# Designs tried in a protein design chat: miniprotein binders against q9h3h3. Part 176

Target 1, 235 residues: q9h3h3
Amino acid sequence: EDGFTAEHLAAEAMAADMDPWLVFDARTTPATELDAWLAKYPPSQVTRYGDPGSPNSEPVGWIAVYGQGYSPNSGDVQGLQAAWEALQTSGRPITPGTLRQLAITHHVLSGKWLMHLAPGFKLDHAWAGIARAVVEGQLQVAKVSPRAKEGGRQVICVYTDDFTDRLGVLEADSAIRAAGIKCLLTYKPDVYTYLGIYRANRWHLCPTLYESRFQLGGSARGSRVLDRANNVELT

## First folded at step 15 (miniprotein)

Design pF27
Fold by ESMFold2-Fast, scan of step 15:
Structure pF27 (fold): chain B 235 residues (1-235), chain A 86 residues (1-86)
Amino acid sequence: as target 1 above (235 residues)
Amino acid sequence: STEELIERVEELVEEILELLFEARKLAREGAPLEEIEKLIKQAEDLLRQAEELAKKAGVPPRQIEFIRRWVERLLRRVRRAIERAK
């Protein structure tokens, strides 16, 4: 049906956000405890709805690491959603620029680099690298999805606090690469997530702003970053 | 008209974004402070204009404050880039 996939994804995301999270908070926990925490809660073994054989018996929505300087700011999400309804009624074109303006006026500025990996050693190793970069101050905050019962790919989300700060987004990409991550990354503003913009959306918007591919060699950046909507290399 | 005022505010916001991205890039490259400060001053002036037009257009005070805080965040990043380049 029309909108089925978007409705399903939005409901699933909302449920994950509302369920309990497993959090390593570097603002209140010594960095020396990170390795033990990662060993206790490897994302390939933590189950979404709990399992007697897993580290968790109760549902877990996300596994997260907060950096020492992390200060959450979600902006005015309710105001954003109201403005979105008004925009759809107005007949104005729905473009990346229009959504950026909505995000700015409601201070919904955060965004994230996404990587999708199959459950297993490589996922757990990638997550450990990202978590260490967060605790060491190279990244602000990150989270990883628990293992679904059906066993599909899991996602690691590495957040930046302002998607309009292009250099900040590129600096986060560089830090991810410096942490040893070599897989494909895509960058998505949280405003797109809140408004239900996913692949094959009815507004025909690209669901992510940037794509990062690992670059071999000792260059400072370590990757090639593409503006997906305009097909322009940023690096 | 109110719609034209809002469109102008959105244009000013886009200009501010471009100026601050250029300022931060120049700061990271160790460009002369005079060049960076000119871009900062232009962005600050455009912010003042955007705030006045947004008020005239009836944009809620909370949303105007969000635009201000957004620019202030980016300005802090430019200033940090200047300090790091020293």
Scores: ipSAE 0.377, ipTM 0.776, lowest interface PAE 3.1, mean pLDDT 85

Design pF28
Fold by ESMFold2-Fast, scan of step 15:
Formats: sequence, C-alpha cells, structure tokens
Structure pF28 (fold): chain B 235 residues (1-235), chain A 86 residues (1-86)
Amino acid sequence: as target 1 above (235 residues)
Amino acid sequence: STEELIERVEELVEEILELWFEAKKLAREGAPLEEIEKLIKQAEDLLRQAEELAKKAGVPPKQIEFIREWVERALRRVREAIERAK
C-alpha cells in the first residue's frame, strides 16, 4: 500500500545514481587537497539539477568521498534476485535470517548509516567531518545528496562493506558520533534495496537493521545502538 | 543471581571492545606486533570467560553467538589494519 511511495523513491534514487557525481578519491588524490575540495563543493550549495549561481551548472547526483582502501563490490545482484524469486515461490518463511543468508551467498554485503540534516552550515560541517574520517581511514566511503530544488533535508550515507560485521557497523557509528552528529541514525543493508524491501512490505519486515540514538551522559561510545532484526542491544 | 551474571557478561564485553579499540589504534600507528598480539590474546581470553558466564546465566545461544561473532570480526579488523600498514 506504500508501494507507490517506494516506487517513486526508487526512481529518484536511480536518477541520482545515473547523473554525474562529484568525487574526492583518496586512492588517487593527496589528502592535502581535501579542504579545498570541501570548500569548493559544500553540499548545502551544490544543486541537484545545476544552477549558474551554484558551484555546479550541470546536474549532480551525489557528492562522494572514497577512502584509500575503497574497492567497490556489489556482489552478484542478479543471482540474489533470482534466489529471492525462488525463495518466494518455495513457501519458506521470509525472515531477516533468510535474507542475511541470501546476501552472504551472493556476496551482496554492503550497507550504510543514513542521517538526515537540514541544508546549512551544520550539514556542511558534519559532511566535512565525515569526509575527513574517510580520508583518514576511519570510514571506507561516504556520500551526501545535493540540495533539492524544492528544499527539504539532505542525507549523508556512510557505507560499511559488510552489514554482518557488527563491530564494523558499530565503529562506523562511533566515527559518525565523533564528527559531532547527534541525530537519529538508521542502518540499511543494500540487499534490502535490491530486493525491494521498504518500510511497507508484504512480509512486515523492518528494512532498518540497526538504529543509533545519541545519549547524553551515556556510555563512552556516545550512542545506544539497537539490532532491530534480532531485538538485541549492541551498546 | 542471573542479573548479576548478565551484568558481568556486559562488563567483559565492554572490556573486550576497549582492548579491540586499543589494538586497532596500535596497528594503525605501526606499533610492535608483539604488543598488539598481547591485546588480541587478552580479548580472546575474556571472550571465553564471557561465553561461559552467559551460558550459566541462561542467555539464548543465538545472543552468545552474536557476541562471539562481534569479537571475531573485531580481531579480523585488527589483522586487516596490520596488513594494510605493510
């Protein structure tokens, strides 16, 4: 029943992925150039479809920073989709564990922490902190959406290479908190996206695998992380 | 009794994570491998203790497996950091 919204969001995401990206690639660019690049392309000012008055005159889908160790690996998405179709017709229970197994079998392991911030100085400052953490090796890769024509919040996505590696997920959360981010964070495995599992789905699965909430006076980690799939506190 | 055992397991898990943070930091800084190995071995010993106490406390096997998985992944991260430094 929420399928219409999910389809529209998927179409928008696909358009962004297909449009040009502004990339700082630490594999080929010296870290000393990062501050100048961040000043040239603040996400609050980069426009989605281009504007002569913005840093970009042409469309930009995403602004991204690749770490030195970044090696893209999407896994076998086609095999994943075929296995998913077989699973649905098999009558086997569709659970987080079953989806995890499909993802492992087909090496579709990446996932991301999502944070939504209003355009402005705080967004640009948060992104700069995340970008520095990526270039310094605390995070692997991150991207941020450009400013939408109608306004609204922008999203920073911080990827980990393996959503089953809970400590890797927790370390990414810690690095995000160290950048001064205090809002709710949600972690979504890319496998859920490839299989079309969104907030409203026929199996009533939660597409958010982990949630992180900032806690004042909490643990040394600065956040409470919950594993939604297994209903287990991680911190 | 059960609550006390669970609190002790949580304390051990926190200690393991602190050892992991230190080992990862030392690996990034190019510290001697012997120092890093001491922290890894200590974390492994604490993990065995945590598993035993969690079992006595009646913690579900699945949750104990999650704790073991976290620690093993953490040690793998340290090994990967050492390898990248070379």
Scores: ipSAE 0.000, ipTM 0.090, lowest interface PAE 23.0, mean pLDDT 77

Design pF29
Fold by ESMFold2-Fast, scan of step 15:
Structure pF29 (fold): chain B 235 residues (1-235), chain A 86 residues (1-86)
Amino acid sequence: as target 1 above (235 residues)
Amino acid sequence: STEELIDRVLELVYEILELLFEARKLAREGAPLEEIEKLIKQAEDLLRQAEELAKKAGVPPKQIEFIREWVERLLRRVREAIERAK
C-alpha cells in the first residue's frame, strides 16, 4: 500500500533524471553569464513538459548549476541495488548502519539539503541565491524542479558529495543560510532514494537525517540543525 | 562466521567516522598538529583492520577499494581544514 506511493515517487524521479536538464556549468561558462541565465530560466516559469508560454518548448527534468570544482560520481548504483535485495533475503537486521555500509562499499555517498517552495518570486529569489553560492564556490552543485502542469510546490536540492561527512553537511547548511535562505531544510542521503526508501517504510528507517530551521536574531550561524532520528540538536 | 566479520567491519566504519569527525573539528579550531595526526593515525589503523576483515568476509575487491577511497577523501578534508586554519 505504502509501496505504491514509493514506486510512484521513484518513477517520477527517474523520468526527471532521464529528461533533458537546463544547466549552468561554472566549469565551462564565465560567472558573469549567471545573472542573464537566471533571468532567462526562472524555475517558476520553466514547465516540466514544455509550453508555448514558457521559456521551454521541450520537456525539462531539472534546472541545475554546477560549481567550478564539481566532479559527479554516482557510484555503483546497480551493485547497491543488488546488495540491498540480497540483504533483504538474508534476514539480517536492516539499520541505518547497514545502509551506511552498503553506501560506502558501493560509493553511493551523495546527499542533499531539500527546500520546498510554492511557484513564484520567493522560489526564484531563493534559487538565484543558491545558484550564486554554487558559482562562487560556497556550495558544490544544486538543482531545482521545473513547474508541474498541475501546480504544487517545487523543490531545490543542494548536494553534498558525502552524507557520512557530518561537518561537510553542516558547512553546506551554513552556506545556504549565508545565501539568505530562511525556509525549513531537510537533509536526505541519495542511497535512500536509489533504494526506494521514503516515508513510512516497513524497515522504520528515517531517510531524513537532519532538519535545519532558520534562527531569528542572526547572531548564531543563522540556523538550528537537529539530528531528526535521535531528536538531538547539533547547533 | 561471515556475519560476525561483517558486524565488526560495521563497528570499525563507525569508529573511523567518529575519529575523522573529531580530527576535522580540531583542525577547524586550529588545534596542535600532533593531536590531529594522532587521530588520523588511529583512523588509518582501523581502516587497515576493516580492509582485512572485509577481505576475510568475502567482500569483493572493488568494494574494499571503495572503503579505502572513502577514508582517503575524508582524510583529505581533514588536511584541507588544517590548511584553512593557518
Scores: ipSAE 0.393, ipTM 0.752, lowest interface PAE 3.2, mean pLDDT 85

Design pF3
Fold by OpenDDE base, second read of step 16:
Structure pF3 (fold): chain B 235 residues (1-235), chain A 86 residues (1-86)
Amino acid sequence: as target 1 above (235 residues)
Amino acid sequence: STEKLIERVEKLVEEILELLFEARKLAREGAPLEEIEELIRRAEELLREAEELAKRAGVPPKQIKFIREWVERLLRRVREAIERAK
């Protein structure tokens, strides 16, 4: 169930990338307008296909907030994909290290903290906290999935520029926790998504590099971050 | 038990968040200041309780401070919402 759900969610996410986005861009819009925008487009009410009575009349792929320091850089995704195909045909062993090197070579270094929340107040509140952290410059960019017709969990994605920058990944976790988020977080590089590497893939690669658990009484950061590849706590 | 105390702290922190969210909502809707201030007052009371329980649970001072700073940041946002609604 978890594997099929992950592939389905990834395919749905890619399809959603092609639909219109509801974007608050802090580079062009005053921060004072964020609250009105959040009230107008609460993620729990924005529907994927623009259902009657929803805040959106048209399909929405994502709701996003761009920070002032946001610079869209996807790297050479096409070159990455070509290199990946060549690697598969070569018969060489494929490891997390191999993927890291491919990502570096092609400058496909973005990654994201993911949280899954049921539609409702908690989701909207979480999103509002994240959106504010982005506008305040604590985070660079975030997006949330709209409400699906079936009422499944929605996902918030908080991006970092470089999944190989451990400090930057940890700083983003701290900012997310400072925004009030207590749920489980998983960190996934985008390179895994671009290469179609999901849970239960044939190479046994785990697309989750880090896991963050909220913990009272632990670190001053309010979370424990686990390196999933090495099974080592980083905090 | 320490575990039960931590669970109570977590619950209090959730309640604080709900109160402050509601306070911010009311501020945006132009609700009477008295209603908003009551929610703020309640949130501050719950924060004090959470801090005391956290101390009893052996939560490190730095983490307790983090919770306070976090709540204070949320309170600031509520106050900013009040000022925007005037």
Scores: ipSAE 0.021, ipTM 0.440, lowest interface PAE 4.6, mean pLDDT 86
Fold by ESMFold2-Fast, scan of step 15:
Structure pF3 (fold): chain B 235 residues (1-235), chain A 86 residues (1-86)
Amino acid sequence: as target 1 above (235 residues)
Amino acid sequence: STEKLIERVEKLVEEILELLFEARKLAREGAPLEEIEELIRRAEELLREAEELAKRAGVPPKQIKFIREWVERLLRRVREAIERAK
């Protein structure tokens, strides 16, 4: 059922956020140390709950890189959740627009480009490219999930500070492509994550706002971006 | 009703977003400054109207402040684009 699946995914996400993170913080650490840090903590080898055979003996929720100018602001998540409960009770339509209004009114504006990759060399290589782009200032902040106990794909999240700033979201896509990333990307606002809007939600909302596909030799940015909410290709 | 006032605030917020997106596009393309400034002026006018309607609707001050801060961040990005295009 949609409700159960969303609650389960939300619980897993909350657990990861609460567990310790491995962080390269460019605000306090010299950029020259990045390559050694990436070699020490390749995401394909870091385990979610720790393992004597992995780089970590303790649980790790996320592996993250903070840019030099990164300043986190999650907004009023408690107020957002209270307003969401009121909205569901009100009978007002639940649409991308209504959710955008809740996000603006509670300053829950961040969002992320997502890429899902199997554990292995391609994941580690993609993460290294993203991490370097963050440290060099082309991206603001990024994180990657550790290897799960049951296996499966890992996710790289590349954040922007304001999902309503469409040009800023597109600039991040361009920077991801410039870093050598060629896989499918989808963009999800954090407000959707906090409210449990995933693939099988009861409001039949698309769980992502944008989709980016790599195009070799096409367009100046090397990608085709689709606005999924409005069914419009962005040039 | 308060719900009707809130819907009007939401429409103004969406119009502000569209105006500032257009202003930033024009700024990046080096369009005439007067055209960009007119879009900024209109957005600031709609922000003041949205704030007043939100107050009348009983929207908490913290939420009204968040709307203003959001608009001010987008305005800064328009002005940065103007400077870069020079």
Scores: ipSAE 0.801, ipTM 0.935, lowest interface PAE 0.7, mean pLDDT 88

Design pF30
Fold by ESMFold2-Fast, scan of step 15:
Structure pF30 (fold): chain B 235 residues (1-235), chain A 86 residues (1-86)
Amino acid sequence: as target 1 above (235 residues)
Amino acid sequence: STEELIERVEELVEEILELMFEARRLALEGAPLEEIEKLIKQAEDLLRQAEELAKKAGVPPKQIEFIREWVERLLRRVREKIERAK
């Protein structure tokens, strides 16, 4: 409760008005309320467009859980964009290394582990495990997409503060695995989103930096993590 | 194939929602509205690509229409705030 200003609450209300989310905020809500919230809003049943027959009658962009220590810091995105335009004009090669340097210079460091799952019990179970890890302090913040009728999978995103901090990225992977998650994970830095590095981008860059595959009995941490850009094993 | 086109549309939709998530994060942090507008314009570009692929796949436009309305509403609100700040 201490640490929230009128300005912060006003910004949260304005942001919610622009893009509505279902949020469990451990900064203001007791951890004992989480299980009831998860039961009320299982991601396989929350519809993107709203439906009187679903848990939500109104559209929902994302379902999110904020940890007690969550403090968003996107860095200098404006400066990043200006530097990106200059880099493109310069004729210098566009590589993961040059993008990494731009991100460091402008403090645009956050990123996320991604996992894609079909709607159903496995998705809801995975999300519940991730949400509990966030509320318990093993992870900082996470979100999951609502269900769409376009025959698609849903995505769970688990954020870390600094994609260049390999130990922090690996620690998040370990926490995800400890929560019982065994599917493929890929990691994308937010700088790639701001600069338009998507699948089939003009510069032929892989849109993700790291990949994690579950491995039984072969390692102390239960997964193999690969740096996709440099083709180097991190675990 | 139709299934591959639908998969690509779903990927684009996820990226649009990711951009909208980042735009909201920036708004919460008090970032310049011009920067938020740039992200929403990126979402608009991806939306146009998704609409074209959806036509080829025979996917009903209703789902895409809703996302378009959302993107357009955000752009309008951001632009209104920029205009008032002047």
Scores: ipSAE 0.445, ipTM 0.728, lowest interface PAE 2.6, mean pLDDT 81

Design pF4
Fold by OpenDDE base, second read of step 16:
Structure pF4 (fold): chain B 235 residues (1-235), chain A 86 residues (1-86)
Amino acid sequence: as target 1 above (235 residues)
Amino acid sequence: STEELIERVEELVEEILELLFEARKLAREGAPEEEIEELIRRAEELLREAEELAKRAGVPPKQIEFIREWVKRLLRRVREALERAK
């Protein structure tokens, strides 16, 4: 169930990237308009295909918020993919370190904290908190998936510029927690997505680098962050 | 138990969030100020309770402060919404 769901979610995510996005861009839109925009497009009500009665009449791939410091930089994804194909053909061992080096070489360094929430008030509230943190400059960019016809969990993605910058990844976790998010967070580099490396892949690579659990009574950050690769707590 | 206290603190924090969200919603809808202020008052009461329980559970002061500042930020947003509706 988990593998098929991960590939399906990835394929769906790629398809969603091609559909129109509902975007609040803090670089061009006053922060004072954020509340009205959030009220107009609550992610629990925005439908993937623009169902009758939804806030959107047209298909929506993602709902996104861009911060003032947001600069889209995807790196050399094509070069990365070509290098990955060559690596597979070479028969050389593939490790997390190999993927890290590929990512660095091709400047494909983006990663994201992921949270999965059921449609409803909690999702909309979580999204509102994240969107505010982005507009306030605590986070750079975030997106949330629209509601599917069949229901299911929606995903909020909070991006960082560099998955190799541990401090930046941890700072984003802190900002997410400061926004009021208590659910489990997982951090995934985009390089794994671009290369089609999902859960239960043939190379036994875990696409999740970090896991954040909310903890009352722990560190001042309100979370415990686990390095999944080394099985070490970072906080 | 300490675990039970922590669970209760988590429940209270969730309830505070729900109250403040409702307050913000009502403010945007142009509801009476008195109704919004009642929700704010209740949220502040629950915050005090949560802080007390957290202290009893041995939660570090910095974490309690974090929760407090987080709730204060949410309260500010509700008040800003109320002011804009006026």
Scores: ipSAE 0.089, ipTM 0.526, lowest interface PAE 4.4, mean pLDDT 86
Fold by ESMFold2-Fast, scan of step 15:
Structure pF4 (fold): chain B 235 residues (1-235), chain A 86 residues (1-86)
Amino acid sequence: as target 1 above (235 residues)
Amino acid sequence: STEELIERVEELVEEILELLFEARKLAREGAPEEEIEELIRRAEELLREAEELAKRAGVPPKQIEFIREWVKRLLRRVREALERAK
């Protein structure tokens, strides 16, 4: 099942980003239209490559909801990549702090909470909750993958604008929990993705910064958040 | 040396991050505004120092501006937390 190489996975990710997206944009569309849009495009039924029996006949890379205040700012990714090459050549130690500095000086600060769910009612219900939170202003922007041909799990990505703003990242977790989400969440800064740093890298960096687990009847936040890099509980 | 200047800038950036994290946390908890303003003042002093050292180290103006905007945005969030706590 997991016979994919790194090259294959990278090609799939690039294709999804380049294919058309289904977008509900709260900057230009009234919030009252969201429920109809969600009913028309449930992620468990939207197919990656199109199907006459699904809501889409053409390929769809992502299904996304943009909040009213959403202003995309990927920073200076080209400058980041050039600086990363120079850093590797310099022989300087590469640490999480070094990457944070690189991210800050190139304004590549976004990151995301990730959740993986099987196609079905629970996925569609979770996405609807997230989408409503985005349109209502508790979250900034989110996207969900369409159903793959092989029928594997789908991913919901909930973005924050600054992974160095720890409290902002924790606020997003709280908003996700308030939307009724109870599954495992992991948080990844986009800087690691742009630099091609994955779990098994030679610098021993952990690209997953935080992990959130639902706590039934526990804290007021409804979750326990672990700092993966330092192995410290934050909540 | 240039390497020492860059290392010091990295240290200052991490100190600024910790100060602003603490300031925002205290603001949410309704701590005295004077304590929070003191943390903000310290962060602003460290930012000024970081900008001067980055300039001396030859860091491009665009990257120095990004550091400034990053701090400015985090400061706005501290002040928003202060307003909500009131």
Scores: ipSAE 0.593, ipTM 0.859, lowest interface PAE 1.8, mean pLDDT 87

Design pF5
Fold by OpenDDE base, second read of step 16:
Structure pF5 (fold): chain B 235 residues (1-235), chain A 86 residues (1-86)
Amino acid sequence: as target 1 above (235 residues)
Amino acid sequence: STEELIERVEELVEEILELFFEARKLAREGAPLEEIEELIRRAEELLREAEELAKRAGVPPKQIEFIREWVERMLRRVREAIERAK
């Protein structure tokens, strides 16, 4: 379940990016309206295709919340993809370092903490906590996948501007934990998604850079963060 | 194993993405339509294989449908690029 969900979610992210989004934009909408918006569009009830009886009549790709400091910067994704094609053709070794350099060169630096939750109260509660943290300025932007017809896990994505900024990645983890989220978190740069690098890729690249596990009674962060590339605990 | 099947599906999706990038490149370079159409056909074949393996792996039908829709959107973009180059 967990493997296919990540690639499915990466492809889904690209596909869902093309469908209409339900967005709460804190830059234009008062924070006092957030609770009403969350009640109107609970992620467990919003359907991908606008099923009869759902809160949405039209297809929804994502439900998203934009913070006050959110600035969309996608970088040069087309240039990144072209450089990646050229790199593959060159036969040069491809490493995590290579991808990091490509990302920096093309300014494709966004990354996200991912959590997978079953549809229901726990998901809606988790999303509400994240949405509040975004509106309060503790997080910049987050999105959640709508409910699938056949069920399955929904994903919440919490973005950071720069996957190479370890401190910013850790701060986002702390904010997620402070919002009451206790599940496993994985951090993935968007560059891996844009290049189609999934878990079982031919280059043996791990698209998960960090893993966060909730810790009861632990440090002020409430989590243990593992650097997956180096197999080192950062907290 | 189910894990091996999922891994193979992931590999096929990567191969499809590579074909998409190549097809898009060729379309931009004004390559012969037949060459681009061959890449599209190959991508569609790989998609069918991926769908079959995903079904065998017990992947939910909606996830399979999603992969298909994703591939179809990519292929549509290539077709649109071809039409713009005529």
Scores: ipSAE 0.000, ipTM 0.203, lowest interface PAE 11.8, mean pLDDT 83
Fold by ESMFold2-Fast, scan of step 15:
Structure pF5 (fold): chain B 235 residues (1-235), chain A 86 residues (1-86)
Amino acid sequence: as target 1 above (235 residues)
Amino acid sequence: STEELIERVEELVEEILELFFEARKLAREGAPLEEIEELIRRAEELLREAEELAKRAGVPPKQIEFIREWVERMLRRVREAIERAK
């Protein structure tokens, strides 16, 4: 949101990444165990910092499901950070294309579809649908935030391995819709997250590349995808 | 001069992206292999030009290697799309 600085959001993200994760890893765990795992760790009940009354007594940064073919490759994040600092000092224009080039030259290619939902049954149901799609191979990997102390919406992140592969990004959107998800989705490349591109950034960049809206009885896919940078519908 | 070389590399990468998007779309639709191969051939030509300009601009070898690996990964995706369409 506008009320949070990029620095505040980055600090929260770093803390979550450093804290322990609850992971269902389909590379090493039979798919038959997924339903029991989902019942044990519904995201509306898992607390960010632990609570004796919740499923977790210790802090949890993320709840994640890894697909059978998941092969993490974060690229050269340190090189990306150094190149970004040099670019800012150089006076060269900073555009979506410039950031895409930095991403490619440092192999920081992953990105994610984001959905924000209030804690409750609908969030847990949506997460279960996404988790099953990951375990069944329609999606690669996903994670969901635990419940914050003060409440507020939680986020489900559905990852693709290469944000420059536009068709792959669109195929992930279709799989999310097929899983029964009807809320607004936005797509953000991880390079934007690593570089702190959020709302009201200095370069006036839209913090997401794509927006997906469910269309009831519309297209065969069940959604319309907008290219945010060019304001062009990819329907 | 160095900035101009970098800008041209960026333009070539964007052209490669468009070619791969078209190649994957054609592959998904079961288009003739010859049409897909021509797009791939053009993308490989642009990659060679981009690598040469990047070297002249003083781009580190590791970053040039990442551009090549990215193209190879995109080529693999096109081949996978061809196989799925069969």
Scores: ipSAE 0.656, ipTM 0.878, lowest interface PAE 1.4, mean pLDDT 86

Design pF6
Fold by ESMFold2-Fast, scan of step 15:
Structure pF6 (fold): chain B 235 residues (1-235), chain A 86 residues (1-86)
Amino acid sequence: as target 1 above (235 residues)
Amino acid sequence: STEELIERVEELVEEILELMFEARLLAREGAPLEEIEELIRRAEELLREAEELAKRAGVPPKQIEFIREWVERLLRRVREAIERAK
């Protein structure tokens, strides 16, 4: 029996990007087709490696929805990396503010809200709500992982254009909450990915820039959002 | 702890996939090859970190080598697809 979880998880995750993605692209497909597509590909039933009993016979890496106005922009990643290397060798303090400034200078501004949900009807309902928000223009792009062979939680990622635009980040949070999602959400800017800021980084920086907690009885928003880097309540 | 090291290996693998997702989107949109290659270079750097952490987590050397080869195969295939698309 092979009990090495790290090996299996790494191999599984690394293979995901190689396999085909199931994409609903609202830039080229009428929004009226979305409900049929969602019914055909519920994420709790789409299997990572294919199964005769599932919606897919072939492997699927990710299930994604692109909004009508979606326009990818990574910024100047090369310039960001060069500036980061210079900063590290300069001996200057490495802080959330310094990273934010590098991201702004090099236009590396995108980020995403993350949520983890167990496979089942609740996940499928949440994804359907997120997907509808994307095609209706409330969100720009989102993806969800297919069901792993051994089970476990699946992840929904909801992207925004600019992590420094607090209103845009909060608007995305509101749309996610409107879809019926009540779990903890964490927001990670893509600049942290490019610069190697993860859970246990050597600079002791919090990898989560924002977090959102559902708040029963909240008025317009339905949630409490924190700026984790500055420990400031945004709502 | 072993659990914390394994969680960080999972985090690094997730970051590699995010970089590859961005690289593929950029390739589809016709972005400069230089920007796409930078994402690939970062993913390769993260692979080295994942290998070191997996080693510290007690994953056998043979299995770490297997994971490395899988990740490198993935990166090569993504790079080939990106170059073909350009």
Scores: ipSAE 0.000, ipTM 0.134, lowest interface PAE 19.9, mean pLDDT 76

